# VH-VL binders against q8eqq3, part 10

Target 1, 246 residues: q8eqq3
Amino acid sequence: MKIHIMIAEDERLAREELMYLLQQENDIILCPSAENGDQLLNLYQEYNPNVIFLDIHMPGINGIEVAKKIRNEFEDKDIIIIFTTAYESYGVQAFEIQATDYLLKPFSEERFKIAMNRIRKTLSTKKVRKPKVDKLVVNLDEKMMVIDPNQIGFAAREGRTVKIHFISNEVIETKMNLKELEEKLSGFPFYRPHRSYLVNMDCIKEITPWFNGAYNLVIKDLAESTIPVSRTAAKGLFDALQGVHH
Below, E stands for the ipSAE of ESMFold2; O stands for the ipSAE of OpenDDE; V2 stands for 0.75 times the mean of E and O plus 0.25 times the DockQ between their complexes.

## First folded at step 8 (VH-VL; framework fv_lerdelimumab)

Design K1 (at its last fold request DockQ between E and O 0.64; V2 from the best seeds 0.00; counts 0 for: pae E 2.6 > 2)
Fold by OpenDDE, fold request of step 13:
Structure K1 (fold): chain C 246 residues (1-246), chain A 121 residues (1-121), chain B 109 residues (1-109)
Amino acid sequence: as target 1 above (246 residues)
Amino acid sequence: EVQLVESGGGVVQPGRSLRLSCAASGFTFSSYGMHWVRQAPGKGLEWVAVISYDGSDKYYADSVKGRFTISRDNSKNTLYLQMDSLRAEDTAVYYCAKDRYKSSWYGMDVWGQGTLVTVSS
Amino acid sequence: SSELTQDPAVSVALGQTVRITCQGDSLRNYYASWYQQKPGQAPVLVIYGENKRPSGIPDRFSGSSSGNTASLTITGAQAEDEADYYCNSRDSSGYHLYVFGGGTKLTVL
């Protein structure tokens, strides 16, 4: 089965570059291309593609807005959106519309291939029942605590100890370092947004831009805790939140 | 009614030039790409050229590249094909055709009746 | 340059189904359009976007694709369907170039 892909790109060179890359793939078929948001919406209705490579920066309605319209107005939650952009700072926006990936212009062949793999994976992924939540056993001094990972908001390194913060605002201290904790939680949606933090991604309420490409996470705990996201960790976080596994 | 009407065809000697016109009506001409397609007598269809809706992009078949020029005047709803350095092989019925889209080239949904160009000594 | 190949001639009995196939590298990644041309007439678009019909085209016309091929199927061929059929697609050798197949003459018996 061929993957029907549509390109929305106002820049001819970028569009052609993307077409060139896509033409190298044997399992795709290209829909007519759009050069702006309005055209995309019209073509989307006509062709109903599986995937849209969507430039964020198009004349008129921007790519993000178009994506939102596709998601909301057409109620198409299954369409795969790959943002294309010349700028790195669109991770939050990509997340907001549940984009599968984003590609920086000029396009890297390697990065493109990664995106294609993600597309294929997404299309092949059947609704898998979430496995029963396993319990996390944490050594606390002379006792072991059985913890539901889903109850963990985040863990933070404080001095020589790691504090595990629960959604309930309960805090426990462990001698386990964040790396060890992360390993134990490998089957759960935890991410290291910062060297000093491990966050449960399911507990992220908001992502807010910070300085120099960094972000802050607001956790859904009672305290609405704020966790920093380093610039280097930001992309990975957005990927992880969107189900992109590296 | 959507209509395309070609004109300008005729008999011409090799090396000469000819300009074809295509008058469009019944649709927003400036919103669509336009094509020239030709058909030699008793032969199949051959794509010749395409021009985007605003005329900013033009593409040609290798067989005519450098000799033919596609253009349009949206104010006059007219498509043109300037044919220079004509060859015997250029003998054909020339059709103008409307693209379904502005610049994507995914089907020609309206065709003229064609105009015959004969290049002969 | 890319090329599209078609059988030069195909026959179908009245009321029967016929499939005209177009083959070419570009068809791996691009939709085919199909045109019907009757003697002395201009071509008419009958299928685009793999399996889309323009208004006025009977539903007995359908399009499909597989691998590097595209096919036009006429289910329940009518006498008036006797014509030349051309496939068309993008030329993969260059951007924004089009190419036609050699055409298939369909005879309705």
Scores: ipSAE 0.884, ipTM 0.942, lowest interface PAE 0.4, mean pLDDT 90
Fold by ESMFold2, fold request of step 13:
Structure K1 (fold): chain C 246 residues (1-246), chain A 121 residues (1-121), chain B 109 residues (1-109)
Amino acid sequence: as target 1 above (246 residues)
Amino acid sequence: EVQLVESGGGVVQPGRSLRLSCAASGFTFSSYGMHWVRQAPGKGLEWVAVISYDGSDKYYADSVKGRFTISRDNSKNTLYLQMDSLRAEDTAVYYCAKDRYKSSWYGMDVWGQGTLVTVSS
Amino acid sequence: SSELTQDPAVSVALGQTVRITCQGDSLRNYYASWYQQKPGQAPVLVIYGENKRPSGIPDRFSGSSSGNTASLTITGAQAEDEADYYCNSRDSSGYHLYVFGGGTKLTVL
């Protein structure tokens, strides 16, 4: 897989210096270059690059303002922007628009390699992705708690409240009902075996039959917790564990 | 209709000069880079030269550098190739081609039909 | 000074899929363009920017690249696809220099 890189730089020698550095890299491919902000926006739309090396001082619209347009008008949160500039003072502005890095001109091989490593790290993080719900945030009376869904064994309606049972044996109370909790965990392998339960299927240890076509579940490391599977939910549970969709 | 028409080809003796022209129509000539590409009889394509949209940047293949000069007149929508010190190896059909971009050279999307240059005694 | 290498000829049965390849060091970092040339005619751009088709080029033409190799794929080859095919890209010895491959003659059987 190649990293598609676009250069936006109006000064020929600076552009060629950056191209020389980039062509030493084995994993990148160069898009057409832009020499002003309007040209950059047009080429960006045509080529959809992974990375833009963006000169702050191109003719026309300022490079920082171009980056803001890409973030706001095209809503591209994934694009990696590396600013280039002759002046050290732009670091604060780069932070404000969430630039990945910046390079001072004339380009240092050391700083260029650091920028490339940061680009590759950022792209590797994207490839090792969690579901859109990476963490579960639960509001408690005086704090918000950030939870790794993989640590949840099950959730149960107990009286008028829902309790989240961790595989560590810890229990917390949430104001969310089981339907809301299930929706927030849609990227994780949770299932409703019963109207009062939501179970992490990766944590199921045992499934045992029960009366009238029902079943019971035992969760790993929570041997004292028996979770009912209703007669009507049993087929769906077994299909979900086997990856069959009905 | 987008169109490129080459002219100025002919038979010339080695060591002489020839100027090719390429007339452009149907597009904004001054917005695009332009190329010359040649093809010797029975042979493959050989890139010759490129010029940026405003004429400020010009680049040549090693085989013609120092002997050929690319130029353009944007007021006349015309591309030129001045060929000096011609050699037998320069015998080819010469095509002009429009680039998709003004100065980046990432695809020749319109071609003329070519003009034949024969260099022989 | 860099070269783009293509096989001189390739054959495909009518309706089948064929891949034409182009190798060169510059293709690691620069897109290839692909041109079709039928006898007695000027070349026609069929792929640019790795996998983009100009207007009027059939969907059966596609492009790809990996490492220092670019490929032109024709899915469901038709008799009219019989032609010479050239790749073109930047010459790695100079930022603005360009080179064509030697061409591949495609025969549709």
Scores: ipSAE 0.467, ipTM 0.784, lowest interface PAE 2.6, mean pLDDT 84
ESMFold2, look of step 8: ipSAE 0.402; ipTM 0.751
ESMFold2 (binder alone), look of step 8: mean pLDDT 91; pTM 0.936
OpenDDE, look of step 8: ipSAE 0.856; ipTM 0.920
ESMFold2, look of step 10: ipSAE 0.420; ipTM 0.769
ESMFold2 (binder alone), look of step 10: mean pLDDT 90; pTM 0.937
OpenDDE, look of step 10: ipSAE 0.866; ipTM 0.927
ESMFold2, fold request of step 13: ipSAE 0.021, 0.439; ipTM 0.517, 0.771
ESMFold2 (binder alone), fold request of step 13: mean pLDDT 90, 91, 90; pTM 0.936, 0.937, 0.935
OpenDDE, fold request of step 13: ipSAE 0.878, 0.882; ipTM 0.941, 0.940

Design K4 (at its last look DockQ between E and O 0.38; V2 from the best seeds 0.00; counts 0 for: pae E 7.8 > 2)
Fold by OpenDDE, look of step 8:
Structure K4 (fold): chain C 246 residues (1-246), chain A 121 residues (1-121), chain B 109 residues (1-109)
Amino acid sequence: as target 1 above (246 residues)
Amino acid sequence: EVQLVESGGGVVQPGRSLRLSCAASGFTFSSYGMHWVRQAPGKGLEWVAVISYDGSDKYYADSVKGRFTISRDNSKNTLYLQMDSLRAEDTAVYYCAKDRYKSSWYGMDVWGQGTLVTVSS
Amino acid sequence: SSELTQDPAVSVALGQTVRITCQGDSLRNYYASWYQQKPGQAPVLVIYGENKRPSGIPDRFSGSSSGNTASLTITGAQAEDEADYYCNSWDSSGYHLYVFGGGTKLTVL
């Protein structure tokens, strides 16, 4: 899988130098570059990169402020930030926003390589250690239910509501849609095998072929529930089960 | 409605010059890079040149470098292509195209209908 | 100079899935854009940024990348999808150059 990298740099020469260095790497793809903080925010929303090389000293909103804004607005996203600067004094600020690394200008190839290795290591670790949202809070009609996501077998859209099916065969109804639920469960191994289903991959007992390239999932719940997998979702499911993230 | 309209095409002899224009409307012209792309009869697309939103950066295909000049007048919402020392192989439909961004070249989302340039003796 | 290569022609049955692939060194580090061109018409952007669709482009069009390749996939091909498809990429490693692939003629059977 390619690492999607975005550069925010107002100095053309510095930007080109960084692009040149990045182009030497085989596992990265370059997003459009930003020349200021506002442009970065817009492009970030559009391309959702894995990594940002962010110049601290840009016109308008400085890199630190932009980084903070990104962290605040997109807290659920695990974005890697590498600060770039001509000054050594911003190390503390970089730490405060949990920057992965700090690169001084002019860029050292050796230092750049170290940063790339850190990026790769971080991405590898994050793939392995998805921050587990500890608990899922679901609003029911008159109460809030605190749910352990690991106890969920699958969720299904039934009419206008979504039903969450637990491994225990308990079923609760929520007003959340599947997309919302999926977002809240982003730190857990859930997959959308079908437009009407969200399945906990850890609860998959069997995968059986169905008609026309589709599949059925058998869940490890008491009922051994069967969940359909669409043809379009099949490949992604297998990849996800094998730990391949796209 | 976003629209690009090319003009200036015609028949010219080799060695002569021709200037193409592209009139833009329906979007903030000064905020986007602009491209020229050409297509010879029965052939594929060939990128010709790009100019950044403010005209500060220009890049050309090797096939036209030194002969063609891309420019723009943001006050008139117009893109230009000055073609000098024209050759027979320059015969093509010339399209102007809007880049998605100011100076990052990641797709052309709006195209004109093109203007035909024929270079023949 | 950077070069992008495409198969000159591919066919797909109505309702079936087809993948058009583009190969080139620039695609290792840069997104491909894909353009559809019907006879006598200007090209239309159908995919950019690996798998982004402009407004108005049907969701049956999708993009992907791997190694030095980019692919345009049409899932459930329609008769109106018959056209020439061009990949495009930017290369800034040497001479700044935008480059198109040779184009792929898609026939819907």
Scores: ipSAE 0.795, ipTM 0.885, lowest interface PAE 0.5, mean pLDDT 89
Fold by ESMFold2, look of step 8:
Structure K4 (fold): chain C 246 residues (1-246), chain A 121 residues (1-121), chain B 109 residues (1-109)
Amino acid sequence: as target 1 above (246 residues)
Amino acid sequence: EVQLVESGGGVVQPGRSLRLSCAASGFTFSSYGMHWVRQAPGKGLEWVAVISYDGSDKYYADSVKGRFTISRDNSKNTLYLQMDSLRAEDTAVYYCAKDRYKSSWYGMDVWGQGTLVTVSS
Amino acid sequence: SSELTQDPAVSVALGQTVRITCQGDSLRNYYASWYQQKPGQAPVLVIYGENKRPSGIPDRFSGSSSGNTASLTITGAQAEDEADYYCNSWDSSGYHLYVFGGGTKLTVL
């Protein structure tokens, strides 16, 4: 079945870039696009899309206020909202946003495909209780980044800093230690297999034995990286994985 | 009421030029994309050109590209089609049409009654 | 000429149901619209956005799509429905072209 997608983006070039990416997908149909929040609300009511790609910073009523109106005043809890943002300023305070996903501008093809796969999964599992999706805010030098925890493969302490390894092969450094990172990822399936590592259990591809009751992990799409599992953490890892993937 | 009225049609020799006008009333002209569509005698509809609400984007059918120019004057609520280097194949009734949407082209909800252009020796 | 293909003619008995089809690659990603044209008259939009009916269009007109094909269905056809019907959408290139099908002449018997 076709997924009816609407976009709301006031910058023509960004709108055209997103439309180009969407046109590459065979299972979608594009609704007329909106350039501002009021136009979006009118088109939303006329076309009843399954998915809205919604720019946070549009002229007039902003994307957050539009999403609130759709959820609260129109009481549409089933529509999938993907926020888009050009979140590029240093030192800008992060904010908490409730959304299905986020997509940073300029749009990465790899992150776009991940968002599309999440959309498809969400639509196929309607009526099943959906986990609350929060964003993680991390400090990077003189800026803050808004991160989707599901895009993280693992984090590792390497020297004096912690490096967050995304399933896209991108790596960022943070001043946050692994304990702080683990606490902020509460509610997501992260595990501490070693004092220097934090792993996304949903991304584990292989678990191989190592000497002395230890193991190594291989992360999906990051096959060049192996992650140690200490002897004392191994039992807890297997307990956490029981019945999910084998 | 929403209304479009074309003018400027007539009989002209091949290689000559004509300019068509479309006067709009009853809606905010500057908020909508506009089209020209033509229909040769006994034939089907052929899309000719579209212009965005603010005039920043213009697109043409291959059959007229380089010869026709679409334009608009939002202060006069008027759409134009400048037709240069006319050919016998350009003989048609020319309709102007209003798009339903500001920057997307998903339906022409209001049409004029058309103006006849005949290109004949 | 056009990437949208329609049968040139179809017939329906008065009061019966008819389906007019339109096929093309652009219909994979874009909504179709449908126009009715009677002799000597300007076209009239009867369906937009795949299945939406403008105000004033009888509810016997409906639209649908599947794959690369869009359909206009007229249930309970009336004599006044005798007309040419055109489908319309973007070419497969997206924003750059806006194309009509060749048209289907509907005869009501």
Scores: ipSAE 0.044, ipTM 0.532, lowest interface PAE 7.8, mean pLDDT 81
ESMFold2 (binder alone), look of step 8: mean pLDDT 89; pTM 0.927

Design K5 (at its last look DockQ between E and O 0.01; V2 from the best seeds 0.00; counts 0 for: pae E 17.3 > 2, placed apart)
Fold by ESMFold2, look of step 8:
Structure K5 (fold): chain C 246 residues (1-246), chain A 121 residues (1-121), chain B 109 residues (1-109)
Amino acid sequence: as target 1 above (246 residues)
Amino acid sequence: EVQLVESGGGVVQPGRSLRLSCAASGFTFSSYGMHWVRQAPGKGLEWVAVISYDGSDKYYADSVKGRFTISRDNSKNTLYLQMDSLRAEDTAVYYCAKDRYKENWYGMDVWGQGTLVTVSS
Amino acid sequence: SSELTQDPAVSVALGQTVRITCQGDSLRNYYASWYQQKPGQAPVLVIYGENKRPSGIPDRFSGSSSGNTASLTITGAQAEDEADYYCNSRDSSGNHLYVFGGGTKLTVL
């Protein structure tokens, strides 16, 4: 069982020290780090971590105010909040917000281990949160793009490049080949109906016969696109659509 | 009513084997970790073994490691303890107990009545 | 494996407060659970997660911990509280082995 942890800390050296300590633990996954309270609130909602290490003194909205928003406005009573601060004067406020622990800087290794053990014990008595990790990173020519695989209708090879067609009618181009793309999508219901195509089976609207035992696919909301299904791929496609797996 | 009932205890010679069963009812058995705990006559409690909710993780006390095997059949709501190479020191009442959670074992909130295992010549 | 040490016996006058202690290195990092066992009966969980009480356990039972020591406190002890009490925790390495203390016999005078 992996604990998804996010940190919010604007001071680079303190952030790096906390990351170093966390990376020594075998049972955690670090979410992207926040350097201010507003960034934390955005990342928290996107990644839904189990635990936040939250510096009180950050620019913009401070850590106490962030915790209040999480507890009261977002009504998240289950997330584990560990405040970090150089100051003892915030203890009453941390208690009132129901923080799990309160770490004084500089962090000792012993105190950090105690906090980690409390986190693990607290999680053993709570429902495990489902982290939001359903995005895929794909290569484009000059950049990498983060996409939701459920938005892909199909991909088609054109020369040395592959075009990814979204159900929104947007199209992007990548240097990845279809095999690489298929491997990255292995957790999603994609199928190769033809050597030049990769389709999202959840997006298939129509299957129509074609000459010589072949078929054509129509993708939902992409009415002008027809995708060939070779004779040899047809049986496998129909089996996959009917829930027959190999 | 949440219940655990142990069975399979008895008198057995050293070096022999015995299988204990624990029948569970009144709760979703497949959602919880399960333990075996034993108590020698006139002695305190000794933790023996634990198994995760789906059977994928098993842990044993050093005193039984390599000789005892914990297992479960979630379709029959039954926990098992296979005890091989029994020794006189294994003589005890054996309790099964339900964990409060599936894998992060923390507090045994329901216990059976126990079954006596006597290992003697 | 880790050892949890308990005094073998403690006495309390009816209606008074008693503290039963459990000491071990693992308690620096892990909370203890506490079990009550009456003669001829299976153990009953009375405290978990430091100071949490299962349903049906009277509010006179409470727990605490400090350093390497966990404590079970019974305020206003009743005759029915006479029993053996065991602490239980993980070992100090966190490798998922449980260990029980030796038990404390509580006598209510």
Scores: ipSAE 0.000, ipTM 0.392, lowest interface PAE 17.3, mean pLDDT 81
Fold by OpenDDE, look of step 8:
Structure K5 (fold): chain C 246 residues (1-246), chain A 121 residues (1-121), chain B 109 residues (1-109)
Amino acid sequence: as target 1 above (246 residues)
Amino acid sequence: EVQLVESGGGVVQPGRSLRLSCAASGFTFSSYGMHWVRQAPGKGLEWVAVISYDGSDKYYADSVKGRFTISRDNSKNTLYLQMDSLRAEDTAVYYCAKDRYKENWYGMDVWGQGTLVTVSS
Amino acid sequence: SSELTQDPAVSVALGQTVRITCQGDSLRNYYASWYQQKPGQAPVLVIYGENKRPSGIPDRFSGSSSGNTASLTITGAQAEDEADYYCNSRDSSGNHLYVFGGGTKLTVL
């Protein structure tokens, strides 16, 4: 899987230099760049990068403050922040926001490589140690709902929205997409049997063969809901059910 | 409604010049980069040029570099393509397209209907 | 400039799934955008940012990437999906340039 990286840098030359360095890496993909903190926040919401290279000294809100906002607003996300700066004095601040690393300008290729290795190591560790989310908070139109993930049977994309189906047969709509939901539920036994579905594996009652190597899941809800399993997802599902991790 | 409307196309002889215009409406024109993309008859899409939101940056495909000039007038919500030293291979439908961002170049989300330019002797 | 390559033509049965793939060096580090073009019409953006859909684009369209490839997948192809599809990416050689693939003609059977 590629590492999605976003750059926040107001200096064009510095931004281009960083882009050049990143382009030398084979396992990264570049998100749109931001020139200031506000742009970063907007683009962050849209692209949800794994890593942000963040200049501390940007016009308006500085990089540290933006980082804090990201951490506060998206506390459940494991965003990796690499600060970029012309000054060495921001080590303490970087620590306070749990920055992974910092790079001094002008960028050293060797130092950049070290940072990339740290990024990769961090991502690999996080994949292995998925933090358990105790509760899922879902923003509804006028309220926030606190959800026990164990009460979820499955989630489904319905048009432009995602519906969360509870084992109680209650259904709620969320503004989150399935990917976001899946990420938030990473500590629970959820699986993507289909691009439009996220299923709680503990709620699977039956698996029935379907056409061309696909399957259907029957859920232990009152409605005995049927969820499709794509051919590509079938093998992974069985492995997951058997506790095999790849 | 977001809309782009190209104009200025026509038939010209090789070596001549032509200026295309693209009128934008329904969005903040000055906040987005703009592109020209062309398509020769029966052929695929070819990127031609891009201009940043404020016109400070311009980039061209190698095939048109030195001959074409992209520009914009944000006060008129208009994009231009000055085409000089036209060649037969420049024959195409020319589309103007809106970039998703001011200078990031991450997709064109709005397209005009296109204007046909025919270069023939 | 860098090049993006596509199969010139693919076919899919109605209701089935088809994947159109684009390959090129730029796709190693940059997202692909996908454009649908029907005869006599302007291109329409259908996928950007690897797997993002503009408003109005059906959810049967999806995007993915791997290595130096990007793919557009239509899950449950409809008759109206018959069109030419072009991939597009930032040109890694010029950084500020765009490049289109050669296009893929999709026939829905």
Scores: ipSAE 0.844, ipTM 0.913, lowest interface PAE 0.4, mean pLDDT 90
ESMFold2 (binder alone), look of step 8: mean pLDDT 91; pTM 0.938

